VH-VL binders against p53630. Designs and how they scored, part 10

Target 1, 237 residues: p53630
Amino acid sequence: MNSKSQQQEQQPIVFVTGTDTDVGKTFVSTLLVHKWKAAYWKPVQTGIESDQGDSETLKNFKIAASTWQPPIFTPTYALQKPLSPLQAMEYEPNVDIRLLDFVVPEEWSAENPLVVEGAGGVCVPITRKLEITTDLIKHLIETSGHPVYVVVVARSGLGTLNHTLLTWNHLCDNGLRSHLFGVILNGEPNEGNVQALKKFGVNIMAQVAQCTTAHDQDMELHELPSVESLMTQQDVE

## First folded at step 17 (VH-VL)

Design q2
Fold by ESMFold2, fold request of step 21:
Structure q2 (fold): chain C 237 residues (1-237), chain A 120 residues (1-120), chain B 111 residues (1-111)
Amino acid sequence: as target 1 above (237 residues)
Amino acid sequence: EVQLVQSGAEVKKPGESLKISCKGSGYSFTSYWIGWVRQMPGKGLEWMGIIYPGDDETRYSPSFQGQVTISADKSISTAYLQWSSLKASDTAMYYCARLGKWDDWLFDYWGQGTLVTVSS
Amino acid sequence: QSVLTQPPSVSGAPGQRVTISCTGSSSNIGAGWDVYWYQQLPGTAPKLLIYGNSNRPSGVPDRFSGSKSGTSASLAITGLQSEDEADYYCQSYDSYLSGSVFGGGTKLTVL
């Protein structure tokens, strides 16, 4: 039957951003959607001329332990070129992305969390006014009527200390520390990088990698934190 | 009121084909997995496979992969279990059951069962 | 042979308490996967009794309770009634088999 803990409190929106393009945001979003039995929304998708998009990738990723069939909402904007949304609009001059257009989908029942996947990293330009992914996060905080949290996806290996600290500190400097659930490292486990980031005060939620066996994928999903535990963690800090 | 109504009992000979049905009502048929569960005489329960009628995604237990075909016709809210060539060892009770939405692999509502007897 | 082990039978007199064990391994209950319980009255289909280890669906009386610890789960039935005479099955997920698993079933006899 339904999880009653998810019905007792207003369900959160969890924005998944990354330290860079191609760090595994869609894979991590997929894991979180199945773990939390969440709905999914990619508000702006680019590159559809040659790619089915991240919503389709998430839809097609199967996890044996999970029978969850997520509600997947249509992007507010879908653009042809595989560029930042700002740059992609140069090839579709009739499209003018505005932050006000990003309204939480009405079909979301709000009986479960909503995972929202950003395009690229936290500073990716979205609108012709040069508003960036961070501004979209703030917009959702201000307008959605739901608690909003942020998960940062980063590579587990080369370069991650620099990129993760830049992203983490950027979000904190923009007043979003109380919204940060933490960082998920994607790739081969690297305890050294985990411990180094922790010394800087970065919360590491999990280390994940795309697995070749169903058993390992199931265990990886199982070991992810619940959304409730993450919300509790924020309340005590 | 969620209800799963299965087709009636079958008496067959080895080598014959068979398709049994499970009609769902009282819920959105395309929004829930339907599974098939075998119970051999005097034995316990074993899942055979599940199908999501919304997109026909199917998953089979390894013991039943290639032994049966699971399908659905969403226009009449009906799931099917089919054998191309029955064996005497297929003699069993077959249940359909719906999976709950919020708990993985939870069989929340069950059909009444279809007894299949295969004998010479 | 089921991955989850249940006693083949248990008995109790009316009004007594019985427990039915369900023992798994580190790839199922021991990994933390939820346990569900089903009741199958003679000649009928299984019926959901307990989900999420300990939750009762509407219509299941309070005298049925579930718990889980380590690699095992337990169904407790208090105030036994003749109507409780049935087969009881536990179920969990097994990550090595990549699928659902049922216990072998326990026949409860009410004396």
Scores: ipSAE 0.843, ipTM 0.923, lowest interface PAE 0.5, mean pLDDT 92
Fold by OpenDDE, look of step 18:
Structure q2 (fold): chain C 237 residues (1-237), chain A 120 residues (1-120), chain B 111 residues (1-111)
Amino acid sequence: as target 1 above (237 residues)
Amino acid sequence: EVQLVQSGAEVKKPGESLKISCKGSGYSFTSYWIGWVRQMPGKGLEWMGIIYPGDDETRYSPSFQGQVTISADKSISTAYLQWSSLKASDTAMYYCARLGKWDDWLFDYWGQGTLVTVSS
Amino acid sequence: QSVLTQPPSVSGAPGQRVTISCTGSSSNIGAGWDVYWYQQLPGTAPKLLIYGNSNRPSGVPDRFSGSKSGTSASLAITGLQSEDEADYYCQSYDSYLSGSVFGGGTKLTVL
């Protein structure tokens, strides 16, 4: 027996999205993967002509306190240009991304949670039909057979209020309110923004930042909420 | 059944090199960390380091960093602990132990130990 | 000079309750890292006794219980038996050392 035996029978899929590109989705996903001992899947990867990809970044990110070796599943689509999926496809005319193509990897045994990292923000177009990341989230909710939740990654500093609230409200307006775990703010701590967002009903899960010391990184990981606690909170609401 | 079987006792002189082994069975060897723990005569347990045989990632205790080398041969499900130059102070019982998959730093299964005696 | 501090010895009569303390700091037990306990019978390898602060592996009697509070953990043994005579070690993770840390061990004598 191990501590994981206390987890719920049906493991969740947690979709990590952001308010923008380069807000730290990969970093936050990495933390969550290690905290929850989860598997990782980025359905759409762009920019492979110049970047190793977020999967490799996550794989190579070491946390001293964690001995977890995350299962990493291959992107359904990997595109050359470092652009939105829609724009990147303009350079690859034979690639036609469809929502139906996004099936939860068979290799996922569902023994642990699955962290799914989105490309860019919630309104990023991912198909030639102008379907957006939000539509992908809905697709997973409808087809995966697992509880699906959403984490929003946002910057902690100046300007994040507008972007975070727009993203949050967008998700709520699209019927995903009950699926929202919360927001993780990435960057220097900003209590003012935290309080402001809370006043608008935004659940702040955590404040994180890339740490320079192993100790600080370990402590940051430890302070993240468990997936069980988050799921329990959702059941009460 | 999960088992860790270690190599036999060693008697060495100072300055000699040594490599002891720990063979895992009854589980996927490449899917679990293997650690080494030292126990000096009449003393407590000391963590030395760990290795993940799946990709050979190693982590050392600061006290043992550079003092020993941990390695693995996944083809025969065996982990190793080696010294380039033994000291009398290396006289101890050495245990290999498996880390649990779901509990960080839990040593759930242990080998029987290898006694290493270093004397002139 | 173990990172985790244990009493060097404890004793009890058969049937009694004994407790072994494990005192850590803010970088290990106090930070919330899990505590593990191991039993080492004379001349044998350590055996896992408690994991995740208070969980017993299969085969470990319910006489053994673990707890933690603040910067300390405790192993309690009720209904002490002669077979319980052994060395007991607590273990956790330390974020400053970036690794596993053990207590100094406690020799339990059954009188």
Scores: ipSAE 0.890, ipTM 0.943, lowest interface PAE 0.6, mean pLDDT 95
Fold by OpenDDE, look of step 17:
Structure q2 (fold): chain C 237 residues (1-237), chain A 120 residues (1-120), chain B 111 residues (1-111)
Amino acid sequence: as target 1 above (237 residues)
Amino acid sequence: EVQLVQSGAEVKKPGESLKISCKGSGYSFTSYWIGWVRQMPGKGLEWMGIIYPGDDETRYSPSFQGQVTISADKSISTAYLQWSSLKASDTAMYYCARLGKWDDWLFDYWGQGTLVTVSS
Amino acid sequence: QSVLTQPPSVSGAPGQRVTISCTGSSSNIGAGWDVYWYQQLPGTAPKLLIYGNSNRPSGVPDRFSGSKSGTSASLAITGLQSEDEADYYCQSYDSYLSGSVFGGGTKLTVL
């Protein structure tokens, strides 16, 4: 028996969203997948005409300290244009994304957590009905039968306060406060922003950055909180 | 039951090539890393490298990088360790071991070992 | 020399308690990487004894316990038995070496 096999019977789904499209959601998702020995699913992938996709990026990202081989599930929708899902669908008239189409992959054994990477930020429209990422999160909460939590990825540097607080408050105002694990700041460390965000009641999970050395990357991975610790923290609140 | 069965003892001369094997059974061979560990006579354990048979990703210890080749044939659930040119200093017991799925770098199951003797 | 340092030998009488230390550094044990322990009986392959610093796999007696603190780990054996005579190895991950590292091994003699 492996020490980590003593995980809860009911494994969580952790939705990774961001304050913007280019804040490092894929990178953070990769770290979490390896830290938690989790599976990975990006429900909506855009830009497949010019990009290999985030799933492939995650698959190819190697962390020296990690021997985990993440199960990666196929996106429910893959669109050609590197645009928001709504905009990308304008180029594909036969594609009509619906929230009901997002079902947790059957291939997920639920013996490990599932990291779900969202497209863009929380207010990004993903359907022709103008349903947004927040609605997808709610849908998973209602239909998956698993505990669902949210991680917000934000930039660490200047200008992130406004976007982070807007995103955080949006999620709270939409009834997702009890589902929020916290914020991961991606970029050069910025203690000032960390302290400022904490004053507003934002839970800062970690500060991460893309590392140039394997050592630094390994140490960064190690410093991330365990999913168990995060779940325990939620139970206390 | 998880089992790793290694090939038999080898007696070789310097300069000869050698390939020893480790066959896994009782588990999904392509879902677990297999590692090799050297133990020279009367010495401790030395990690050599690992391979993931699912996609043949291989990682080596710096000390063994370029000195040996680790490979796998998933069709027969077998991992290999090979030398192109043996040295007397390669005389040792060689173990294959499976890495645990949930604990990084945990060697949870071991083969019985293959003794390699290299002498002129 | 091994990245992890163990005493080359320890000894004890039957029924006694013995401890085997494993000293690492800030890049392995001190960084928080898990420590594993293996028992190697004479003429046999190593066997997993402790995983995740202090967990025992099935079949390992509760006489064996593992702990970790700072840059070091320790294996304790209580109620020493003749069958415990073996070599013991600690193992962890080192972030500078980007790989598994073993201690030098400790020969336990039961007097």
Scores: ipSAE 0.879, ipTM 0.939, lowest interface PAE 0.6, mean pLDDT 95
Fold by OpenDDE, fold request of step 21:
Structure q2 (fold): chain C 237 residues (1-237), chain A 120 residues (1-120), chain B 111 residues (1-111)
Amino acid sequence: as target 1 above (237 residues)
Amino acid sequence: EVQLVQSGAEVKKPGESLKISCKGSGYSFTSYWIGWVRQMPGKGLEWMGIIYPGDDETRYSPSFQGQVTISADKSISTAYLQWSSLKASDTAMYYCARLGKWDDWLFDYWGQGTLVTVSS
Amino acid sequence: QSVLTQPPSVSGAPGQRVTISCTGSSSNIGAGWDVYWYQQLPGTAPKLLIYGNSNRPSGVPDRFSGSKSGTSASLAITGLQSEDEADYYCQSYDSYLSGSVFGGGTKLTVL
């Protein structure tokens, strides 16, 4: 028997979104995937004409302390231009992204959590009907049959207060308050911003940064909360 | 049933090359890491390195980096440990072990061991 | 010169309780990395005894228990039996070495 068998029968889907593009969603997703022994899925990938894609980035990211080999599922849509999905589709007239197209990969055995990485921020349009990332999250909640939670990735430095609060409040106003695990701040430690966000009722679940040493990266991984602890906290609230 | 079967005992001279094997069965060979552990006569266990047969990723202990080569042939579910030039100090029991899926660096199943004797 | 320190030997009479300590540092056990224990019977390969600090795999009697605190771990054997005579190794991960580390091993003699 393995310790993983002691997890809840119904494994969660954790959607990783951000306050913006390039805030470190892929990096944070990588850490969570390894910490939770999770599978990974990015439903929409843009910019494949010039970038290897976030799935490949995650696959190639090695953490010495982790021997986990994450199952990585193919994006439902992969678009050429490094733009928002809506804008990228302007260059691909035969592509029409629909929310109904986003079905949890059948290859996911559901014996471990599924980390889902969104494109950009919560208000990024992903369909020609102007549906946004928030609508995708709601779609997964309604159709997946699994508990769905949300992690918000934000920068740690100057300017993050406004962006984080806008994102947090947006999600709350859209009925997702009970689905929010918290915010992960990515960048140089900033205790001032952490305390400020907490005063506004934002759950800060971790502070992370890309480390220069394997030791520091290992320690950072270890300090992340377990998915079980986060789920337990949600049940109490 | 998960099994790791290692190749037979080896008697070699210093300077000779050697490649020993570990064959896995009863599980998906490409889905689990395989590690090698040395045990010198009357001594403790020493981790040498690991390989993931799914993509041939290898990790070595600093003490064994450059001293040995770990490889795998997934077509026959076999992992290898090899020396280009053996030393008398390489005399030891060598174990192959599978790493568990859900616990990092857990050796959950072990081979029976391969005794390597290097003497003039 | 093992990274994890174990007593070289322990002994006990049948039915007694014995404890084997495993002392690490802030870069392995003290950092919170899981400790594993292995039993090696004379002339045999090691066998997994404890995983995740305190879990027993199938087939391991409940007489065996593992614990961890601070920079140290401990293996306890209650109701000692003659078949328990073996070498016991603790193992963990070390973040400075970026790899697995073993204790020096403890020879358990049943008197």
Scores: ipSAE 0.913, ipTM 0.955, lowest interface PAE 0.5, mean pLDDT 95

